# Miniprotein binders against p81326: the designs that were tried, part 166

Target 1, 226 residues: p81326
Amino acid sequence: MLHFGGFIMEINHISKILEKEREEYIRNKVEEYLKQGFSKDDAVNKANQSWRTYIGHRIQDVIYNLLKKFLKDSGLKVTTDKALNNRNLPEELDKVKRLIAINYGEYLFLPDADVIVYKVENNDIKIIAIISVKNSFRERRFETTYWKLKLKESPVTSHIKVFLATPDKDNEISYKCPNGKPKKMRIILEYELDGIYFLKEDFEETEKAKHFGKIVEDIIEISKKL
Short names: E, the ipSAE of ESMFold2; O, the ipSAE of OpenDDE; V2, 0.75 times the mean of E and O plus 0.25 times the DockQ between their complexes.

## First folded at step 12 (miniprotein)

Design xg6 (at its last look DockQ between E and O 0.74; V2 from the best seeds 0.00; counts 0 for: pTM E .789 < .8, SAP 83.443 > 70)
Fold by OpenDDE base, look of step 12:
Structure xg6 (fold): chain B 226 residues (1-226), chain A 109 residues (1-109)
Amino acid sequence: as target 1 above (226 residues)
Amino acid sequence: SPDLKKALFIAKIILDLAEELGLSDEEKLRELVKLIEWLAIMYGAEVEVEIENGKIRIVIKVGNVEIYIEIEDGKVRITVDGVRYEFEFDSPEEAIKALEEIAKIIEEH
């Protein structure tokens, strides 16, 4: 059992709760599609497809809330790229937005940053980490790696840790060399990123590939060095 | 409100878990409490649970919305947003159905 901010993290509890949400979501969506005139089979298929998109956002939200809760006592703050997309930001969030921006000469763009961890000391903001959340690796497999490399190019952002959090349900990156065959995506992601955190028990653990329950401790340790 | 929808959802999940696990022994109750604690964290809500003499009291807080749940002898009492809605049900299953209906009404307005 891994401790998560002093709380024993049980992936089974999270999974059980998400399964209850799935059951409800599917039921509601099936009913909606039946009312639209779809057959039962089509309604079920569409509901399942809709759930695949929905669960990605839910996992992101769950991770945000977990980090927000367990980092609170350390004085660390958590936000999201979505919260930064507003034209009128509070001063603190406007500073956060500027401190993660990547320079492209005439333009500044933000990296994909599902969760952003930062601290405020003496009115100065220090960005600690960006966490990318991925439910599957079907699309944009190396996008997080791209952003990590771009952040390294500037002394303003080079210190920012970039982590990937994933349940990896399809075992796309859980193992480096299953059956002696290298998994290119796992190897590259582990090499380029500062860490990969798994919301599962069955994976190849390394120095950079860890159980999600360790992310809070790792972030707190990083924050002390900044 | 989004907060009310979230609170109602949390209440429903708690009741579903209570029904699935059962409330017959201390081990199951401890498991339920752990699940509720995780549920609260996952959804950014505050949930308080008290168990005394076979009575379970649960308070769900999401923003300014509060839901109170009391389970005793299989009966469920739910209070939503203060005195606005007070219901009594003979089972968690009936309470879940009622919460589903309330959620639908709120989505339509």
Scores: ipSAE 0.688, ipTM 0.843, lowest interface PAE 0.5, mean pLDDT 89
Fold by ESMFold2, look of step 12:
Structure xg6 (fold): chain B 226 residues (1-226), chain A 109 residues (1-109)
Amino acid sequence: as target 1 above (226 residues)
Amino acid sequence: SPDLKKALFIAKIILDLAEELGLSDEEKLRELVKLIEWLAIMYGAEVEVEIENGKIRIVIKVGNVEIYIEIEDGKVRITVDGVRYEFEFDSPEEAIKALEEIAKIIEEH
């Protein structure tokens, strides 16, 4: 259990709240789809698909709100991909967007950067870390690794730490060698990324694979070295 | 009103947690307070909880919407936007069932 500025963070509380939210979300969505004329089986399937999209956004919101709250006194600022994609972007956020962008010839694209941590010193912006949120690894398993590798290709972005945050409910990457057999996805993600932060208690902890509650301390330490 | 819907959804989660925990001792009350504090962070919302003489008072603020929840002797009283709308229920479960209709009543006026 880690302390953040006088507030105790417990992953179990977050997980409990999210499960209550899931149950209510599914119930509401099934009712909506039934009213639209879908069969019960179709309504349940559609509700579950809707939840998979929703939970990714919810975890992103949680990470954003937590980091904003607990990094403020360290002079660190936090934004999101949603904020960076707004139509009339404030100058500070426009600079953040340009500093994480990747060049593809005549096109400039953002990496998968759900939550971005940066600092401002003497009108200079330094990107500290980006956090990619994954609820499941059935699709786009190594997308975050791809973006880390692309960021490393340039000396102006190579310093940016790339983290993965996940509940990993299905234990797809929770253990390095389950039953003595190397888990390829966990091994590669841990090797290539700067950190994996689990929103659950049941996983194999290593130097790079940690409880989500340690992310604030890690970001603060990194920021002091930049 | 998106703010009203968000505030009522938060209220529903709080009431569901209260019902599950059962509010019969100090340890359960402390656990509920911790859950409410985390819920507030998770939604970026202002949620305050006070416990006095066996009465639990919760204030949820989302934008200009304020929801006051009072739980005493197993009964729930919900006040929305000051004293204009007050509702009383025999349990958190009954309050949960009524939240959608409460939203419709408030939105009509």
Scores: ipSAE 0.556, ipTM 0.821, lowest interface PAE 1.3, mean pLDDT 84
ESMFold2 (binder alone), look of step 12: mean pLDDT 76; pTM 0.760

Design xg7 (at its last look DockQ between E and O 0.88; V2 from the best seeds 0.00; counts 0 for: SAP 77.563 > 70)
Fold by OpenDDE base, look of step 12:
Structure xg7 (fold): chain B 226 residues (1-226), chain A 109 residues (1-109)
Amino acid sequence: as target 1 above (226 residues)
Amino acid sequence: SPDLKKAAFIGKIILDLAEELGLSDEEKLRELVKLIEWLAIMYGAEVEVEIENGKIRIVIKVGNVEIYIEIEDGKVRITVDGKRYEVEVDSPEEALKALEEILKIIEEH
């Protein structure tokens, strides 16, 4: 049991809810594909493939909502990269967007920033943290690390903490040296990032690799130093 | 509307959980309440749960959409969109089906 913004976070509850969501999603998708003329087996396979894509976005939304809820009382604000992709931004979000931009000489690009935590003090915006959400590490294994390194290169963005949040269902980065063999990905991610937060119980805990329930207190502590 | 779909989805999960856990045991009821609280947070919705004298009242608020679920003496009453749709059923399973039907009707309009 971990305290999360005054609540006891039970990963089991979240997992149970997501499982019910999966069952409902699969049922609906199977029905949809059957109506399209697919066989039952093909419909099930397509539904499962669709779920793999959907769950990635869903976990991101869950993390956003959790952070938004539990950081609210601390006066911290939360947004997403999707919210920043609009042409017409409120002044506050336009400032947030500019403060996370990475310089490539003639061009400014945004890092992958699934969730952005910031504070507003005296009309000034300070970016506190970027949280990258990964459901799987099959593709772009070190992308979050790349963005962290790029953010460090500028005095404007060097203070921004970069965290990775993951359920790591396939145990790709849960352990550093399973069976005595170093997991390159875990070691590099932990070294380069400011923290890794697991939405699971079974992982190797370190100073930087923590249960997701700790992310709120860590962000609040960082915010006090800025 | 996206808000209606979200509220209805939350309602479906609640009804499914209620059917799975059962409502006759106080411990199971406490577990259901905790699950509903987490569900609300996870979806960025407001969900209110009141338990009084064997009656369970759940209010799901998403934007301007409100869904009411009342469970009493084995009956489930669902109210959607300010009483525009009201269904009384005898089980959470039947309630789930009723909610699905209501949603289909609303989406067609």
Scores: ipSAE 0.688, ipTM 0.839, lowest interface PAE 0.5, mean pLDDT 88
Fold by ESMFold2, look of step 12:
Structure xg7 (fold): chain B 226 residues (1-226), chain A 109 residues (1-109)
Amino acid sequence: as target 1 above (226 residues)
Amino acid sequence: SPDLKKAAFIGKIILDLAEELGLSDEEKLRELVKLIEWLAIMYGAEVEVEIENGKIRIVIKVGNVEIYIEIEDGKVRITVDGKRYEVEVDSPEEALKALEEILKIIEEH
């Protein structure tokens, strides 16, 4: 691990903690549903469904907190799509929002940017990277590539790196050619995006597909070139 | 209180990890400390851990809420709300249950 100024990301520790969070979350939800009068079987099923929604948001929060912690000493700031959608934006965040907006004629829209990394230099804001966080690829599988292509179309946003971060527990994009056949989703995502960062150990590593622990070093190196 | 619920959830995860690891030797204690440090990062929370003479002291701070957990000789002491709620039990599993009861009392009022 070639990380500067911080401690190494240990994916097994994160996974262990998330499993304990799942156990406690499920226990609390089952108790809640039982109090509402659901049968034990229904309460468990509903709790598991609730967890699947919660874990997606939770992974995004984890990535935000990790990046905020480990990029701080390099002068890099981190925000989220949800923070940018608040009605009462501080001036700094309003500038971040305007710098990633995409023009559709009469309309301006934000790309899907779960986590945004930027720096402030000489009173100017420079967007370094956006990270899309996907827990599964059952829906919206290529949305991130669409936003990368849109950002690439304008000289004012073409420098912005677009990354995908995922645990990919179902191995939907973990390998380029499982059983000797190209996996379309993995091939296209890797081709179009600036990087894919896996929050697990078992995947095919390439120049663009890396362990998540490498993302901090990569972002810092990119920021020095801008 | 959202801050109390968050601090308590973190505390319950720590106690569950302590129970699972079994704090019988130095390597397991060091593993627990590593897990607590990652847990703090994953929540963006202030969690301090120290070990002194076989005693583990954990302080969880979320906003104005503080939960103190002390583990010594298999016994666990939990302090919530500046010692207004304090309990000592014989295991991390019992401590988890005690923390749940304290939370119910606080939220009821």
Scores: ipSAE 0.707, ipTM 0.872, lowest interface PAE 0.8, mean pLDDT 85
ESMFold2 (binder alone), look of step 12: mean pLDDT 75; pTM 0.736

Design xh1 (at its last look DockQ between E and O 0.79; V2 from the best seeds 0.80)
Fold by OpenDDE base, look of step 12:
Structure xh1 (fold): chain B 226 residues (1-226), chain A 82 residues (1-82)
Amino acid sequence: as target 1 above (226 residues)
Amino acid sequence: SPDLKKAKFIAKIIKDLAEELGLSDEEKLRELVQLIEWLAIMYGAEVEVEIENGKIRIVIKVGNVEIYIEIEDGKVRITVKE
C-alpha cells in the first residue's frame, strides 16, 4: 500500500468511481443521441461505442493525474505525449521532447509516451521514466517493448525506464503460466520492460510485475540514482 | 465552459455515490469523503476537506470552477460555482 501524504491507493475506489463515471457518461450520451433522432436501441449502442473509445483515454488521464499528484512533493514533474505535440512548446517541454526522441537517421521520432516523468536540476532536464498505458492488448501488443529496445540503443536515452500500466481487465497478462501454459505476452513484456504495474488486485506478482501503487516509490528511487 | 461542464459532471458523480452509499453512519461518511478525494485526484482537481463538529465541508477546484460539498446530519448539499 502506497502511503502518500496519508492517502492509501485503493484500486477499489478507483474502480467504483470509474463505474459511476461510465453510468453517467452513458446516460448523457444516450440522451444526446435521442435528441439527434436516433432510436433508443441505436442511442444505447452508439453510447457504448463512444465509451469504449473514451475509457482508453480516461485511464491514461487518471494515471497522469495520479502520478502528477503523488510525485509533486518529490519535486518530479510529469507531462504527456499530447502536451509535446504542440508546435510552440515552452523551453522546458521542448527539451523534454528532444531528450526522448529516437534517431532514425534522417528523422527523429518520439516513442509512444503516454506519461513522461522528469526532473529539473540546475536548469538541466533528466528524463526518469516513460509510462505506457494499455487498456487492452488486442492491438500493438509489443509496441512498448519496441520503444524500450530503441531507447536502449542510444546513450542519450538508455537510462530511461519504460513501464507499462494496465488494468488488464481480460487477464491477458495477469499470469505468467496459467494452467501450466506460458503466456508469451506476459513473459516477453516482463522480460523486456523495466516494470509492469497493474491497476487490479488479481495478478501474479513478481519482481517486475507489481501493483500500480508501487510505481511512485519506484520512480522516486530511480530519480535518486540519476 | 469546458470547466463548468466538467464540474457539473463531477458533481453528479458525487451525488450518485452519496445516494448509493448512504450517509447513515460514520463509516459510510468516511468512505464517501475518501471517494470524493480520489475523484478529485483522478480529475486533476484540487481538493480541500474540513471536518468540524460533525459537519464536513469539501471544496473541489476544477480550473476556475469550484464545487462546494457540505455534509451534515445525513444530508449532502452540492453547489457548483463559476
Scores: ipSAE 0.825, ipTM 0.935, lowest interface PAE 0.4, mean pLDDT 92
Fold by ESMFold2, look of step 12:
Structure xh1 (fold): chain B 226 residues (1-226), chain A 82 residues (1-82)
Amino acid sequence: as target 1 above (226 residues)
Amino acid sequence: SPDLKKAKFIAKIIKDLAEELGLSDEEKLRELVQLIEWLAIMYGAEVEVEIENGKIRIVIKVGNVEIYIEIEDGKVRITVKE
């Protein structure tokens, strides 16, 4: 059980912790690259580059751990695309994988879903939501909307909520009309997706664009309707 | 081990957070404990907090490794045990 106001304060704690993790990670990587013979400037550039890759996986892990912990008392289970790609897939996860697969005629493909929330009722599995985690929107800007549209095409997957979670440190989608002009990426993502959850404080909040701390409450409410 | 490496990293983050906050009053002490609890959650680690006679003891379990945090008289002591 989480209080809404307390959850907003808790997202500030997550952000503060991640910044400390970044500082220590960069320090460690710079020392590593200096020992490899790189100049100070090159070591710093390489360390920052390494962090951008690391933070993506780290945020996915944080989201997984948080959702798993806070959704378990509501009878909701959480898995990841990494777990679904494991060679020795348990029967439950094999069913989850099959329930999110997209049909392309003779081919069957998995959508890009970083974190998957589902429930089990009478040995039947119902997919509640998938969460796509993105650190930047330089490439593959609209892949999440593509998968939402594909899931809507079939009655067996059309109920699945599709969320985007992002720190959006470069403010690529943080505001609807920066400088008075509509931001195409933000407008389209918000229109097509079921929600956008920011892992930061500085963004334009709307009915669909909200603090990441709200995601647990939202998922629980959705699950009660299914 | 991987658990030891992770635990040492977590311990360093706790030390850094404590230094930034400064343990000058009960409000900052309370915030540090909350940050430590959130840090454990973010790693999927179990955490226990005990407060007795002005001493705070926190244990974070990272697989086979335990992190012991003791806070007393505005000082933080951290021990990592495998």
Scores: ipSAE 0.774, ipTM 0.924, lowest interface PAE 0.7, mean pLDDT 87
ESMFold2 (binder alone), look of step 12: mean pLDDT 81; pTM 0.763

Design xh2 (at its last fold request DockQ between E and O 0.69; V2 from the best seeds 0.78)
Fold by OpenDDE base, look of step 12:
Structure xh2 (fold): chain B 226 residues (1-226), chain A 82 residues (1-82)
Amino acid sequence: as target 1 above (226 residues)
Amino acid sequence: SPDLKKAKFIAKIIKDLAEELGLSDEEKLRELVKLIEWLAIMYGAEVEVEIENGKIRIVIKVGNVEIYIEIENGKVRITVKE
């Protein structure tokens, strides 16, 4: 049983909710496109395409909201890359942004950091973890691995844990050796990253590949060592 | 407002869940409450649940907008208030 601060995560509930959200979203979008003068078939197609874009961001938002809620009692804070993209940042977020920056000589760039977990102690900020959220692995399959390796190159960022969270609906990385054949992507991601967390039940569990419900506990334990 | 639009969207999802699941027995009621709690969490909304004498009251706060859910005698009432 995966416990989030006393809440048992039921993947079935989340999936059911997302399905109802999809149905309502599609209905609303179809109505919107019909009002714009599109045919029924065109409206449906446009709505489905809109949903494909929306769901990627939605999963990220869900994960952010889950972590924000379940890490709150531990005193840990959560932010996103979107929040850091503002020109005028509060001092705390400006510090967070600087502490995850990667040096490229004349330039500093931020890693892909969908969710950032940090703590504040005595006005000092410590970055604990970066969570990359992937709904699909069709594009940028090893981008998270690249950022992990880059973060390791600096003593400023080398301690930052990098996690991947995914529903992996297409079973792209759920198993290491299905039918006796090694899946390159699963093996490399598991090797290079600090952990992979699945928002599903059907996957091969290992020391680093876990159910998403364990991410809160893992982050809390890491935070105690920093 | 964006919060009102979001709250109305959430309220519609709750209605659809309640209609699909039904409210005929205690087990289904418990399931619906769990779904509502998860839904609130997934949207980063605060949720409060009160169960008293067979009446379930749930309040979801979406920014400055509140969703009130009352479940009693197999009926669900949802009110959105800004």
Scores: ipSAE 0.830, ipTM 0.937, lowest interface PAE 0.4, mean pLDDT 92
Fold by ESMFold2, fold request of step 13:
Parts: C-alpha cells; sequence; structure tokens
Structure xh2 (fold): chain B 226 residues (1-226), chain A 82 residues (1-82)
C-alpha cells in the first residue's frame, strides 16, 4: 500500500518514528540501570551510551529493510556484511563476497560495508552499491572514503557505488561551510563518495548530498546502466 | 521471547504516536495509519490494514507474535498475542 518515493515526507515519517523509539529505549534503559544500583545520573549517562550503540545498529536494520522492500520489484537484491561473514554461505552470497573483496597481496578482505545491493542476471552477479551507515563521526571519520578508493583500484570493483547514509543529528557534515569556514569532513566525504543521504530535513543539498528518500530511485537508475 | 519483546516495544511506539497526534479527525487518523505502516516496514514486519465503517483494524506480524490494533471513535486499542 505504501510507495517509497523521493519525497521528503517519507523521511519525516521515519524520523518521527525513530525519535519515539529513542524516548522509549532511554526510558527502558534508565530503569534497567537503576535496578542494577546505579545512581540516577549514572543510569542516564549509561542509557545514553547504550543508545549510541543501539541506534547505529537500528539505522542499519532500517535501511536494510527499506531497500529490501522497495528494490525487490526492480530485480535488485540486498544483503549485509554480517550475512557475508558466515563461513557456510549459499552459492549466491559466496559470489557476492568474492566480487566485493579487496586484494592486499596474500590477503583478501571485505570492505567495511553495512548494506550491499546487487543483482543477478543469468547466474551472474553484479554489485551495484554499498551503503555505509554512520550515526556519528567521532571516530573513523573517513573510513568510507578509504573503501571507495580501494574499490576504485580494481576493474572488478571500480563500478561499485559507495554511499553514506546518516541522520547527522549533530550537524557534523550537514553543511559545507558552517560559520563561513570550510568543513573538512563534509567536503572530503562529498568529493570522494558517490553520494551522501541524510535522514533528516535540514542540510545543504547538492548533486551528491540528498534526502534519504532519493536513494531508491538513484540505485534503480544506476542499476539500469550496468 | 525476542519477538514478544520487540512486539511490545512496537506497540508502545504506536501508542505514543497516537497520543501525540490526538485522533480528532480523518486527516490525523490517516497519518497514524501511515506511520504504523512505515513502522512495520522499518522492522521488516508484515502489516495488514482492514477498514470497516467506523473501525480500522491493523495486524502487524513480528515473527510468531501478532500485534492487533483497533481504531474506533478516536480510541486506539492495542493487543499483543503470542
Amino acid sequence: as target 1 above (226 residues)
Amino acid sequence: SPDLKKAKFIAKIIKDLAEELGLSDEEKLRELVKLIEWLAIMYGAEVEVEIENGKIRIVIKVGNVEIYIEIENGKVRITVKE
């Protein structure tokens, strides 16, 4: 009954739901820590810390579920790096794993991808895009750009689009020149990546920096050209 | 069970959304139904919506647990069944 489009209204629904999830999660965690004997201040601090871990995984799951739902009718399939780390993979996923792996001489490693979009044509698999999900940029700020550069080095992986999806609640990369000075993180991420998709309304839109609601149609368009 | 814990969490979110909206008219009711559908998609859960004269029934399937939502006369009743 729902149609996921490029409309900002869809992002507002997702954001509203996530805010309610945050409120309930924090309330439940504070109660849990109080039962463990922590002071009120410590319980709140620990609950907020727990939320930071939870929301990172939660946003990954949301993006996975949305893409799986809305890309299916276009012949596109979705998996995760967690699924690819199973040693006894089905043949299809084993091929996906082999096609995205990066060569480091004697070693072969998967890039740090959260969500992977691919298609299957006549038993051949084509990786379309990976989406890295970041809730904050406190550490490993440019990890996603590193993987884009590594994927670009091989003819087997150079076509793979690398996207970043983020709520960016603290405005760490929402604007190129906040306060009139260039923001290094935003400028480098936008330059190197194929796109940044914001799970919020207020940010500086560019050809590469878009509302998250555009990601489905962008991926479908890319897939048609491969 | 994990499914029951998840379903109860989802049910609480729906209750909170309904309270914030204040189901005073058809537009707000339509918005709540849309939010419930998005919530189900965000969890990868199946959702069915049935509308009868004056009554909306929604079922969300979270693994082996079902969430039943009835909306009638501006009131929301939510039941979680294993």
Scores: ipSAE 0.802, ipTM 0.933, lowest interface PAE 0.6, mean pLDDT 88
ESMFold2, look of step 12: ipSAE 0.784; ipTM 0.926
ESMFold2 (binder alone), look of step 12: mean pLDDT 81; pTM 0.769
ESMFold2, fold request of step 13: ipSAE 0.785, 0.797; ipTM 0.927, 0.930
ESMFold2 (binder alone), fold request of step 13: mean pLDDT 81, 82, 82; pTM 0.775, 0.776, 0.783
OpenDDE base, fold request of step 13: ipSAE 0.816, 0.817, 0.818; ipTM 0.933, 0.933, 0.934

Design xh3 (at its last look DockQ between E and O 0.89; V2 from the best seeds 0.80)
Fold by OpenDDE base, look of step 12:
Structure xh3 (fold): chain B 226 residues (1-226), chain A 82 residues (1-82)
Amino acid sequence: as target 1 above (226 residues)
Amino acid sequence: SPDLKKAKFIAKIIKDLAEELGLSDEEKLRELVKLIEWLAIMYGAEVEVEIENGKIRIVIKVGNVEIYIEITDGTVRITVKE
């Protein structure tokens, strides 16, 4: 059992909660669409489509909130790419944004960084890790790998750990060689990234592929070496 | 307010969880409390739990909105206050 700040993370609890959230969300959306004049069938279909979009963002928010909660006592801070996507940033977040930027000659661009973990020491900011959150791998399968490789190219960003967090509901990357056949995506992601963290129990564990419950400890350990 | 809407949504989830799980024994009670704590964390809300003399009181803070949960004698009362 993996302990988060005294809480044992039970994936079953999170899954159960998300299922209840889905039921309530769908009910509310169906009612909304019915009031807009849609048929029952259309309302249900639209609600389901809305949920598919919502759940992707919801998982990111959940992971953010978990990390924020369980890293707080260690003095580590957590932000998101969404929070950085503002014209008027506080000085601290402006520094964070600059410290994760990738150089493309005339332009600086930010990597996809769903969650960013950093520390502040003596008014200096050190970026510790970027966590990419993937609910499915249907699109942009290796985008996180691209950003990891780009971050390695600069001495400013080369130390930043890049992690992938996923429930992997469709078992796209849960196993390396199911039935003796190598899964290209799992192998490449595991090789190129600093770690993969699963929000599920049924997966092939390796040195780099771990249960999400271990991410807090890993981040804290990394932070002590910076 | 957005916080009120969120709080009401959370309160509804708690009600649904309580109805599904039931409150017939101490084990189910403990499970419900755990679920409520996780739910609060998942929403980035602060949660306080007090257990005294067979009564469970839980307060969840969602921004400026508070959710009060009282569990006594197999019943759950939920109040949302801005």
Scores: ipSAE 0.829, ipTM 0.936, lowest interface PAE 0.4, mean pLDDT 92
Fold by ESMFold2, look of step 12:
Structure xh3 (fold): chain B 226 residues (1-226), chain A 82 residues (1-82)
Amino acid sequence: as target 1 above (226 residues)
Amino acid sequence: SPDLKKAKFIAKIIKDLAEELGLSDEEKLRELVKLIEWLAIMYGAEVEVEIENGKIRIVIKVGNVEIYIEITDGTVRITVKE
């Protein structure tokens, strides 16, 4: 039920909260490192490095919680690849795992699927979408497109929508032709994926490249077709 | 417990937000309530808001732990109960 107008205000609130979380996280980590015997200067430096590593996982968690909250009343369920790798897997999640796995002969691997949306109807599980969350496109820039292509190879998985969610703070994929020059990464990602959802305002909107606030409506609409 | 640790972290963030905002008028009160609601959502916690003529009561449920936030006359009181 998120909409374009509400997305702008939402980003400001989320950003302010994350800044306060950073402050408290750093304080807690400095205290932890001091107790381990590090100097004040070392503890501060290590705490800041720890936050840079942590923020990527925190953004994934925020997206998971947002989707879980806003999809709940539509009968849609949300899980993560981390949850699917748990040794004590409930039967429902075991079925989800089996429904998205890619077969490589003797080996079975999960696609790059940070967040998975599915529904349960009459004891059947239907996978609606997987969302890959990327903070940066320095490395593994096209891995998500590989997984989309692999999912398309089987009639069992070909219906699964593959989305990319990103803040793209460095404008690596925000525009198709910045300064008149084609941006290969943006063009290929948009062509191959089912959608790109930006956690910021400043980007080139298209039918497939949208503000993150539209993802809930899109997922609900897709689920009604299945 | 993990729920208690998370609830205490959330409570600290709420305290910091309230201090920074400075609850001097109704507009800032509404802003704080919105921030608290989004904070709860960002942690996957249930939140209930009750507003009654100058008195705002918010309950955030973090598993089996509850955070009680009461805002009256520009003052914020936060209680964490397991």
Scores: ipSAE 0.717, ipTM 0.914, lowest interface PAE 0.7, mean pLDDT 86
ESMFold2 (binder alone), look of step 12: mean pLDDT 81; pTM 0.762

